# Ledger of designs, part 1: VH-VL binders against Regulator of nonsense transcripts UPF2 (UPF2)

All scores and structures are predictions.

Target 1, 187 residues: Regulator of nonsense transcripts UPF2 (UPF2), of Arabidopsis thaliana (Mouse-ear cress) (f4iux6r469to655)
Amino acid sequence: RLLQRLPGCVSRDLIDQLTVEYCYLNSKTNRKKLVKALFNVPRTSLELLAYYSRMVATLASCMKDIPSMLVQMLEDEFNSLVHKKDQMNIETKIRNIRFIGELCKFKIVPAGLVFSCLKACLDEFTHHNIDVACNLLETCGRFLYRSPETTLRMTNMLDILMRLKNVKNLDPRQSTLVENAYYLCKP
Positions, changes and structure headers below are counted from each chain's first letter, unless a header gives other numbers; antibody chains aren't numbered by Kabat.
F, E and O are the ipSAE of ESMFold2-Fast, ESMFold2 and OpenDDE, as the mean of both directions, binder to target and target to binder. V2 is 0.75 times the mean of E and O plus 0.25 times the DockQ between their complexes.
[cut] stands for letters that were removed.
The coordinates of atoms that the task and the answers printed are left out; those that the model quotes come from them. Centres of patches stay.

## First folded at step 1 (VH-VL)

Design t10
Fold by ESMFold2, look of step 2:
Structure t10 (fold): chain C 187 residues (1-187), chain A 122 residues (1-122), chain B 113 residues (1-113)
Amino acid sequence: as target 1 above (187 residues)
Amino acid sequence: EVQLQQSGPGLVKPSQTLSLTCAISGDSVSSDSAAWNWIRQSPSRGLEWLGKTYYRSDWYNDYAVSVKGRITINPDTSKNQFSLQLNSVTPEDTAVFYCARDHYSEYAFDYWGQGTLVTVSS
Amino acid sequence: DIVMTQSPDSLAVSLGERATINCKSSQSVLYSSDNKNYLAWYQQKPGQPPNLLIYWASTRESGVPDRFSGSGSGTDFTLTISSLQAEDVAVYYCQQYYDTPYTFGPGTKVEIK
């Protein structure tokens, strides 16, 4: 069926064509199946997240429950993972936060959710939360920094990030990761 | 077939450091699909997870709060093993200690070492 | 910490009869993203380490007899031995691996009546 083609949509043209074909199958059952398929993107296929986010953005104008269901599932996943410390979750956490970040760039996830996620990571700036915060910033930090409505909030969050880097005595890998994320946002 | 073989002393004096090792065969301590755990069992506390070490592009450790500050778990890639150090032991630390593997943190503890009784006494 | 409890503390069951062990967690161990319960069951015989029976609440580990089954979701779980055999005399533990610290139940001793 059409959902089995999702992992193969490795270009703008491919995801756009599948999106058009999917519009002809607009039923409540099919919309739920699509959301589940998008959410279950493999942890090893992060390159698909931008294309999946593009599909969601295209469908948002006529299928409002698709973006709302997906965003709720991603937010629930973030909240269930943010305090978990085992390694099983690092790739899942990265997939989750990068998907949230991609959807933010496509105007599907509101910036408020992104700032809430970033704040949660900065409030407990240790372990996986360092990696998650930096991945979020790498995905959508520059977008939010350059947007007039969010520039001030993003600047404040970046100041907090650098303060934490200096106070927490991070190891060299973590320090480099934080510096790279910072300068990607503020060139 | 994965096998875990424990070694280390069974008697430790109070205030000293308990040291155990777990040798791995059939898998690698640096496997990106595994994590390497220490668990102890005593009549008063039952089964108690102590911590783990694992490799995911870098080395990570997670320690139980009850022993954080006293515990260190170290991998040794050259010997394909991992170790437990527990500082400042008391008789309350007397237990059977197990090493165990979990796979992707999805399959629970699928392989266990044979266990080492460690007695903390004069 | 997620506290795990079990009931009963011990039970005696006639050969060939059903044994039922209950486990409760102080918070949900269901991960909504994959719809899996991060709950395991172990069997431990004297002088041996625990032996994994069930993971994901209901998935039998390789080599475990069909008479062992797990059920439940969220906070309430059950291990069932459908037809008790002499070799099933052991202590059974539930364990959550949803989040660290991983925690175990206090155990349920199963005996032949």
Scores: ipSAE 0.000, ipTM 0.543, lowest interface PAE 13.1, mean pLDDT 88
Fold by OpenDDE, look of step 4:
Structure t10 (fold): chain C 187 residues (1-187), chain A 122 residues (1-122), chain B 113 residues (1-113)
Amino acid sequence: as target 1 above (187 residues)
Amino acid sequence: EVQLQQSGPGLVKPSQTLSLTCAISGDSVSSDSAAWNWIRQSPSRGLEWLGKTYYRSDWYNDYAVSVKGRITINPDTSKNQFSLQLNSVTPEDTAVFYCARDHYSEYAFDYWGQGTLVTVSS
Amino acid sequence: DIVMTQSPDSLAVSLGERATINCKSSQSVLYSSDNKNYLAWYQQKPGQPPNLLIYWASTRESGVPDRFSGSGSGTDFTLTISSLQAEDVAVYYCQQYYDTPYTFGPGTKVEIK
């Protein structure tokens, strides 16, 4: 089946080819299956997220329900995970937030959702939320910082991040993580 | 080479304050690449991390919940040392206390003090 | 808190033979951002502080003999002494530094058979 090839799409050319082939298999059922397959990307295969996002962006013009379904699933998952401290595997949270970030770079996920996720992490700036926030910034922080429409908002968020770093007693690992994320956004 | 030299009394009465000092040589207590820890060891509780102090553009302290409220770890930049203060001690606090460094490169405890047996007894 | 366990509690091994110590953490100590295991091994002899042997689960500390090796990832780790020497008689501890409070295993006593 065509969807079985998804994990093997480790290049732009491969994902583009798969996308073209998929366009000829257009049905509501198939679109749902695709979204499910994309959502269930292995936690250990984060490198696929950019390519999956590219596929979604390409299909968005002709299959409008694909991005909407996927984004909704990711948002729901984020909301479910963000309040679960030390009870969920960090890899699941990282996969979720990176997927959201990658889709944002293709303008599939609106900037508002990214900022909402970031704010949620900063409001509870502990445990896995630090990792999630930093991973989100590493994924799409620079993109949003360089965009005239979102540069001010991102600047404010980054200022909050650094303030929290200094107010909270972060260990060296977390402190370094935060600093790296900050300077990646504001070189 | 980094060396940690501990000092302080080995006997403390119940309800009193345990005080130890760890002198640092070969590194700085305000190093942005190191953290300075206190760990204790007893037959009943094994090795137990108590807390640490470290400088990252500001001084930070992390304490174990088990001793939180009773413990204070203070750096002394003038003497290049850090101290442990544990209030309201009980016989359960009897242990060998170690100061130790963790470093950015490995985050494990790569240098230890010689250890100080502190007995809490009336 | 992350709970560390070790097995066995004690181990008697003949000189020149392999000694294997296992360590488990109650949760993964693999950090996804740097793909490192925040796990260390220590050797402690009577009257001495613990001595760092292995960090990042598999990296030997400077000065540590080649016969010591660490392996594992996530929640399961192993310290191996390929050829036990007389000076290796000690208690060995694993420790996680993934999150505070940092926690140690209960220790494994290694003796000569």
Scores: ipSAE 0.022, ipTM 0.657, lowest interface PAE 3.5, mean pLDDT 92

## First folded at step 6 (VH-VL; from r2 with heavy chain Y100T)

Design r11
Fold by ESMFold2, look of step 9:
Structure r11 (fold): chain C 187 residues (1-187), chain A 119 residues (1-119), chain B 112 residues (1-112)
Amino acid sequence: as target 1 above (187 residues)
Amino acid sequence: EVQLVQSGAEVKKPGASVKVSCKASGYTFTDYYIHWVRQAPGQGLEWIGWINPYSGGTKYNEKFKGRATLTADTSTSTAYLELSSLRSEDTAVYYCARDTEWLGYFDYWGQGTLVTVSS
Amino acid sequence: DIVMTQSPDSLAVSLGERATINCKSSQSVLYSSNNKNYLAWYQQKPGQPPKLLIYWASTRESGVPDRFSGSGSGTDFTLTISSLQAEDVAVYYCQQYYSYPTFGQGTKVEIK
């Protein structure tokens, strides 16, 4: 099936070609299978997330259930994991949040969801949630900072991030991670 | 309307403990840190610590080195300060205050709770 | 820790005249990453909790009269009441929030 080619789509041309071929399989069963394959992207293959997000964006205009199903699954996964203590595999949390961030840049995930995720991490500024917040910012923070409709809200969130860094007893790695994410958004 | 309503005044002997409550209303309690600040009679303001009501995470001023304990009960939207091993210099008005979006300044304050420590 | 020092400890000002309160921090409260001064000013009347006037050194809180203004940067800050009113008689505190909060010792403002 075409879905077995997804892990090999490591370029724009490859994912675009697969997307065109997938258009000829426009049935509800095939759309559900695609969403499951996209959601189950390997945790070690973060470079695929931008290409998968590109495919979703291309299909969104004619296959509205693909983005809606995928976003719902990603949001449900985030909510199931964010309040658990440091019991969960950080790689799964990072895959989840980076996929959300990539889809935001392709305008599939609304900015409101990104801000909700970021707020949840800043509310509980734990070991894992610092990494999750910084990965979200590294993925789509600059995009949201430069977008007129979200600039003020992103600025406020960055101010909150810096406040928490200043008053929390972060180790040097976490302090550097926060600073790097901040400067990436506001270079 | 955002309100922070604190428990009533207390008189304690040296060595005792006191627990002051701060009930929040008019906003989502778990979205804002609660800070505690005290003011000795005729003197300035001294920060005690903060609590994140969502996580229960806390930070304390070193001067209170384990004598202060901050807790929160999300089901009642109430924050608590417990101060143990009381001394006469702990006589003060104790305030709770809401952190503005975790930025570190305080937009709403409780009415204050006078704690008097005397023998 | 960041020590906040206010001057004067008290001042008396005629109604309608300018009152000026200074606040100095023992280290800079300007954070270069966001270019903001982490400084707030509060007003406290007898028997009342403090009331927020100014944050980010110069931004007036909603509902605060425009006669209150804040200025300064780094380590040196000023609260100005451009035309003192009777209801402005209070103690004023600066507070840094660059790290854990610390307050100035207070400045009592009275009518001359």
Scores: ipSAE 0.007, ipTM 0.557, lowest interface PAE 10.0, mean pLDDT 88
Fold by OpenDDE, look of step 7:
Structure r11 (fold): chain C 187 residues (1-187), chain A 119 residues (1-119), chain B 112 residues (1-112)
Amino acid sequence: as target 1 above (187 residues)
Amino acid sequence: EVQLVQSGAEVKKPGASVKVSCKASGYTFTDYYIHWVRQAPGQGLEWIGWINPYSGGTKYNEKFKGRATLTADTSTSTAYLELSSLRSEDTAVYYCARDTEWLGYFDYWGQGTLVTVSS
Amino acid sequence: DIVMTQSPDSLAVSLGERATINCKSSQSVLYSSNNKNYLAWYQQKPGQPPKLLIYWASTRESGVPDRFSGSGSGTDFTLTISSLQAEDVAVYYCQQYYSYPTFGQGTKVEIK
């Protein structure tokens, strides 16, 4: 019943209210259901990811298995998607990487995982990997750039990204995408 | 302390395959790319390829594409180079090296593995 | 691929004298965005792997004696040993990492 309200949580207040209500329904089974529901956010509802991440972060203090389960699922999905040569729906990849990024901003996903995902995209800097990398940076790049513990690492990654853009001679669309992501992180 | 320890010397016949291992320690294995470089006797250094241990992503020198296979086992923090269809000109010391970044410089090297290809 | 060319192939220098090794790249390894030269120098002694000496063209690796220095930018680089010591007998390699790694052919440094 509560989980049916998740798609309607399009504000901080709504997601906070739902989170509070959920706390009264604490069971292992319910936590699994919640994680599954969060993981299965529609690919067309990317705006919900920030709010879902907020909910997870709030619940992390008292329900430690929720973030761990969700992060594991997202990481597994990422690894599965990155190895797929088939034109999987780019929307699925974008949803996955944005979710990872949003959770990173709440320190649910460790920075190390974000950088690993970014590197994986840079391994083959073509097609969907460019979009995925840029979406990841747009989601949490600035956050990591401004963090003292990750600013140097992010700076280096951004330099690599721009170097790749120039070396690979990207088309105008991808070039613009990379530039926008770069300057969003490093104004 | 960061260390890369490679497997022992190999002697192979032409047409055979060889698999060299590189065990990493002293750091998080999945955080750094591993490169492979070889050196024929009395010759210079030749880049073979790199692997991202986290994703398994690889890039090869075109010269070795199709013959070289790079793999990594995260459970043992070990990188592998397999070279097939060996030729006499493949006789060399093979090195693994840690990359400081994406296409960076190499701060740590394995001790090297001599592979001798002889009929 | 970026081709790296060292000069000379071999160098004999007296103890305590300056040794100079040059390295030229077929194209610039200077990245305009960060103004860094993607160039490293290695020392290799017989039976040993290469040892990193210099990176970013002029930054000395930790533990490397100050008699070693790197200079240059763009396509022309130089490794200098200000005062050659007996333990400096080795082959030296330059390496670019602007693109996929390539090495110079090496320069053998010997004592005169």
Scores: ipSAE 0.293, ipTM 0.769, lowest interface PAE 2.9, mean pLDDT 93

## First folded at step 11 (VH-VL)

Design x5
Fold by ESMFold2, look of step 11:
Structure x5 (fold): chain C 187 residues (1-187), chain A 118 residues (1-118), chain B 112 residues (1-112)
Amino acid sequence: as target 1 above (187 residues)
Amino acid sequence: EVQLVQSGAEVKKPGASVKVSCKASGYTFTDYYIHWVRQAPGQGLEWIGWINPYSGGTKYNEKFKGRATLTADTSTSTAYLELSSLRSEDTAVYYCARDEWLGYFDYWGQGTLVTVSS
Amino acid sequence: DIVMTQSPDSLAVSLGERATINCKSSQSVLYSSNNKNYLAWYQQKPGQPPKLLIYWASTRESGVPDRFSGSGSGTDFTLTISSLQAEDVAVYYCQQYYSYYTFGQGTKVEIK
């Protein structure tokens, strides 16, 4: 039905049109189906995350359970995967953290959750957590750095990130990721 | 409707190889891991390994490393287990199973009996 | 490897009575940062593949009857069938997914 159109919403106009059409289907069953469809965005289509986040933000005023369900699912996914260092699931972790970051920019995910995720990555600064931290910063780090309420916490996290880069033996790819993420946030 | 449909039963001689297929439908194939688990007649379940169809990454139970090879073909939504240097204790039903990235298996294939005889 | 040990190996229970299956892991499967036990239960009926019943030790998969419940934490876990039905005759397996993937040896449940 309308949910099959989600992967094709590659512009603001397309996602906005689908969002308006979806408002006429406001039932609890349909809202759960929408949340599942949004959560299952293809890992190959990360550019859709901003548009999906826009849809969630638009629906949040009239369908409060959509953002709350989606955020809970994303937080549960992050927490469930953080321990799995011996599993090759980096792509799922990247999708997860980028979606969290996009929703933060739309004021759906609270900044506290973003800082908790970032702290978890910095506390266990491994290959996966390095990549996840850098992707989170690439997605919403500048937004949080420029926001007066979060500038100090973001600055502290960026200082910790650079200290860890300087004392750990990172491979060239990861070292470049860290530097790029840092300067994207704090040019 | 999520389905995992496996290839048919196989009879092999010791020393041969077998390749079992697992065709997925009803979901986005590249979003989930495929695990392989076997069950010898009248016995319990033994994990063989997993493949991430998105990246092609794999992990194997140490017991099977060097003999098991997991692959996936995203164009056909099909995962494969190849087991080489077969011996009689490899006689089992081989299952594919789907994993949300969390480590438990919400859907299983129907199983493929592999018999290694004489 | 984390070894999973079930007890009993076989259990005969009268129709409508409670069946209790125990599972013990050689190491804790509780991850403290999310307070979740990485433990699942499966049902396998004759001639069928396993079917997921419970994950996170106590969360019931959708479509599983409420007579099935999971409990326990750390290293000791229990699957309970509160009122055994004829269709519950099966072998039940616990599985940990904290570190790699290992299964208990199974518990066969029969009608007495």
Scores: ipSAE 0.007, ipTM 0.532, lowest interface PAE 11.9, mean pLDDT 88
Fold by OpenDDE, look of step 11:
Structure x5 (fold): chain C 187 residues (1-187), chain A 118 residues (1-118), chain B 112 residues (1-112)
Amino acid sequence: as target 1 above (187 residues)
Amino acid sequence: EVQLVQSGAEVKKPGASVKVSCKASGYTFTDYYIHWVRQAPGQGLEWIGWINPYSGGTKYNEKFKGRATLTADTSTSTAYLELSSLRSEDTAVYYCARDEWLGYFDYWGQGTLVTVSS
Amino acid sequence: DIVMTQSPDSLAVSLGERATINCKSSQSVLYSSNNKNYLAWYQQKPGQPPKLLIYWASTRESGVPDRFSGSGSGTDFTLTISSLQAEDVAVYYCQQYYSYYTFGQGTKVEIK
């Protein structure tokens, strides 16, 4: 019943309250259920990702397996989606990458994974990969850019992104998307 | 210490294939691209292609498309270059090199001499 | 493809003297958005792989002596060795990584 409240946690206070309540129900089984519930956030509820990430970050200190399981699932999903020959639903890809990005802002996902995902998208900078890359940057790009330890790496990635934009001669929509992502990261 | 250690010299006949390995150590293998560059005796450097070990993505010089195949084994941190339909002109030292951002190459393997002769 | 052309092909310089190598690209390797030149210099000694000296046209790689410097922008670049040392005898290559990867033909630096 507690997990059924997850979709309703549309504020920090609500997710924090839920997190506290969840702590009293701590078990290995329940942790697995929580991770599954978080992972299966509806594609149309991207606004929840930040709050879910907050919950994970809060629980990470005492329940180490929650972030590890979730991150692994997200990484596996990302890899699966990237290697698919057929174009999958972009919404699934966007949900995945935004979740990864939101978790990165809480230092649950290491920066290295974000950069790996970004590079994977840049390897074939077309179609969905452009959207995925830009969504990732919009989610956590500024965070990484402003962090002293990752500012150089992020700068380099943004440079590559902009260069690719020009080299690939993207359509106006994609070009605008890339530019917006760039300037959002590097105002 | 970052190291790229390549396989030993190869002697092949025209029409054959060669597979050169590049074992990486001292860093996270999946964090960097691996490039392949060759150098004919007494000549300059020629870029063959790159692979992203994390994603498996590749890019090839058009000159080598269809003949060169780049692969990477993350479990052994080893990159491979396979070149098929070898010609005498393919005689060269082949290098692997590390690149973080699809730019400059900061570390190089020691090179692998591939000799193609009848 | 961007063609890189170095000059001269060979250079003999006395010990302690300045060595200057030029590199010209057929197209600009300056990216206007970030104002960076996608140009690197490598040193290759006999029997060894190339070694990175300079990247972004003017940034020295870690461990590279300060006698090595890179300059230029757009299509014209220069590698300068302010005071040639015996260990600097090598072939030097410029490389663009703006659009794919191409190298200059190399410049052999010898001691006069």
Scores: ipSAE 0.656, ipTM 0.886, lowest interface PAE 0.8, mean pLDDT 94

## First folded at step 12 (VH-VL; from y2 with heavy chain T30R)

Design y4
Fold by OpenDDE, look of step 14:
Structure y4 (fold): chain C 187 residues (1-187), chain A 118 residues (1-118), chain B 112 residues (1-112)
Amino acid sequence: as target 1 above (187 residues)
Amino acid sequence: EVQLVQSGAEVKKPGASVKVSCKASGYTFRDYYIHWVRQAPGQGLEWIGWINPYSGGTKYNEKFKGRATLTADTSTSTAYLELSSLRSEDTAVYYCARDEWLGYFDYWGQGTLVTVSS
Amino acid sequence: DIVMTQSPDSLAVSLGERATINCKSSQSVLYSSNNKNYLAWYQQKPGQPPKLLIYWASTRESGVPDRFSGSGSGTDFTLTISSLQAEDVAVYYCQQYYSYWTFGQGTKVEIK
């Protein structure tokens, strides 16, 4: 079936072709299946997230329920994971937050949600939350920083991040991670 | 227009608890922190703590840790401060205030007078 | 905790004259990474909550008259009312938000 090709879409051309083909299979049931397939991207296939986001963005013009369903699922997942501290959840958290970030670059996820997720991580700036925050910034931080509408807000968040880095006296790995994320957003 | 409307004045006995509400309107409630600040009669301002309505995360002034509980209801856009084991020294006007990114406070509630007397 | 100390405690100024309020922090509230001072000024009139006037030490909040200005850096800050008006009678507070949130004790401004 068409959805079985999703993991193989490792280029813009492939995902665009698949997207066009999918347009001919339009039904509510099929849209739900697509959203589920996209949401269940393997944790080890983070490179697919940008392409999946592109597909969603393309379909958003004619199938409005696809982005709304996916974003809701991702937000719900984020909220369920943010307080979990088990090591086994870190990859899931990273996949989740990167997907949210990639969708933001296509304006599928509103900037407000990204900032909310970021602030949630900063509420307790330790362990997983540091990794999640930095992955989010690495994914869409520069995009938001360069946008006139969000540049001030992102600037403030980056300042908070660096201040927290110093105040919390992070280990060398975490400190480097935060610094890299900062300068990636604000070169 | 952004508004924070707080509940009415309270009179409590020492040892009792009080719960003050702060209803927000005119903006997306989950996008801003809510701080609580109190002011004793004729005195200055004292920070109590903040809550992130989106995540439910909280931070407290160590002075109030264990006695103050901050909560938020996103469905009603209302923040709550509960203060237990009240003392006469807790007599003050309590304010809620809005903060976007853990910085300055741009909007304030009208204040709630809490009087603790035997 | 960062302690904020204002001076004077009270100030009487004639209408149209300059009012100057000082605020000193026990440690610097200047963040070297962004070169910003985490300092705000608030105005509080009787029976009302504080109102934000200045943030980042020198940036006026929207709707605040031009006669209000903030200056200073590090540990020493000043709020200036260039020409005192009748409606400016209030208590003014400085606030640091560099490390948690603390306020000065307030300065009462009255008309002479």
Scores: ipSAE 0.767, ipTM 0.914, lowest interface PAE 0.6, mean pLDDT 95
Fold by ESMFold2, look of step 14:
Structure y4 (fold): chain C 187 residues (1-187), chain A 118 residues (1-118), chain B 112 residues (1-112)
Amino acid sequence: as target 1 above (187 residues)
Amino acid sequence: EVQLVQSGAEVKKPGASVKVSCKASGYTFRDYYIHWVRQAPGQGLEWIGWINPYSGGTKYNEKFKGRATLTADTSTSTAYLELSSLRSEDTAVYYCARDEWLGYFDYWGQGTLVTVSS
Amino acid sequence: DIVMTQSPDSLAVSLGERATINCKSSQSVLYSSNNKNYLAWYQQKPGQPPKLLIYWASTRESGVPDRFSGSGSGTDFTLTISSLQAEDVAVYYCQQYYSYWTFGQGTKVEIK
């Protein structure tokens, strides 16, 4: 089927071509199947997230239930993952947060959701939440820093991040992740 | 138990300098900012500045910039305030305080009385 | 500088009665993005250093009796002692930590 081609869309041209072909299959049932396929992107295939987000952004103007369903599923997954600390695979958390971040750059996920996720990680800055926060910032932090409407809040979040790094005794890997994320946003 | 233990009282003449110490125990000294706050007799509280013992970074109340110097010695877990060009208005109890991260102070030293008199 | 003004300068309250202390900032200390007021309250007994009571305007520090409560937002804040005890005789300070660090002038609470 057409959805079986999603994992093979490793370029802008490939995802754009599939998106055009998908328009000829526009039905409620097919839209739900697409959202499920996008959400279930393999944890090992993070390179696909930008292309999947591009497809969602292209379809958003004419198929408004696609972005709304996907964003709700991702938000629900984040909330479930943050409460299951030390019991969940880090790769699943990273897939989730990177997808949220990519969709934010395509203006599908509102910045408010991104800041809510970041705040949740910074409020309990331990274990996987350090990695999740850094991955979110690496994905969309510079975008939010450069956007006039979000620059101030992004700056405050980055200041909090560096204060936490300076106060908490992070292991060397996590300390490096925090520094890299900070300077990627604010070079 | 978190403790901040300060050096003893000092009597100084106008124009002299004083150096007050604040020894921290019961926590990892480098992980928390140390602020300095003073209180003139019968008066309220006045913020002087902070030091980050990890980086050595400091920030000063502009009123004291040029006269106050904050330092920290991580090997002894001790923060220092040096105040130069003392005036009678500098007579106060000087406190060190630990920053709980976002600017409120969860632990305070016992205070050091500095008296500036002729 | 954000100027912090407390009222009254002094108050006398009967044992077991409510004490109310007001604190006003010259500028808002609410950061709207995180909805937190950068305001703390301290208690200082004679001959002792200040002790943290409340942060984020309304969050009680561990070990502080629940008769102490904080409220307010933006520029207007209140510390309430619901039932004054003998050990509550002290000077109380509000402090903002939104921009630099400034304290109110203090409010002395005494027993009538």
Scores: ipSAE 0.007, ipTM 0.455, lowest interface PAE 14.6, mean pLDDT 86

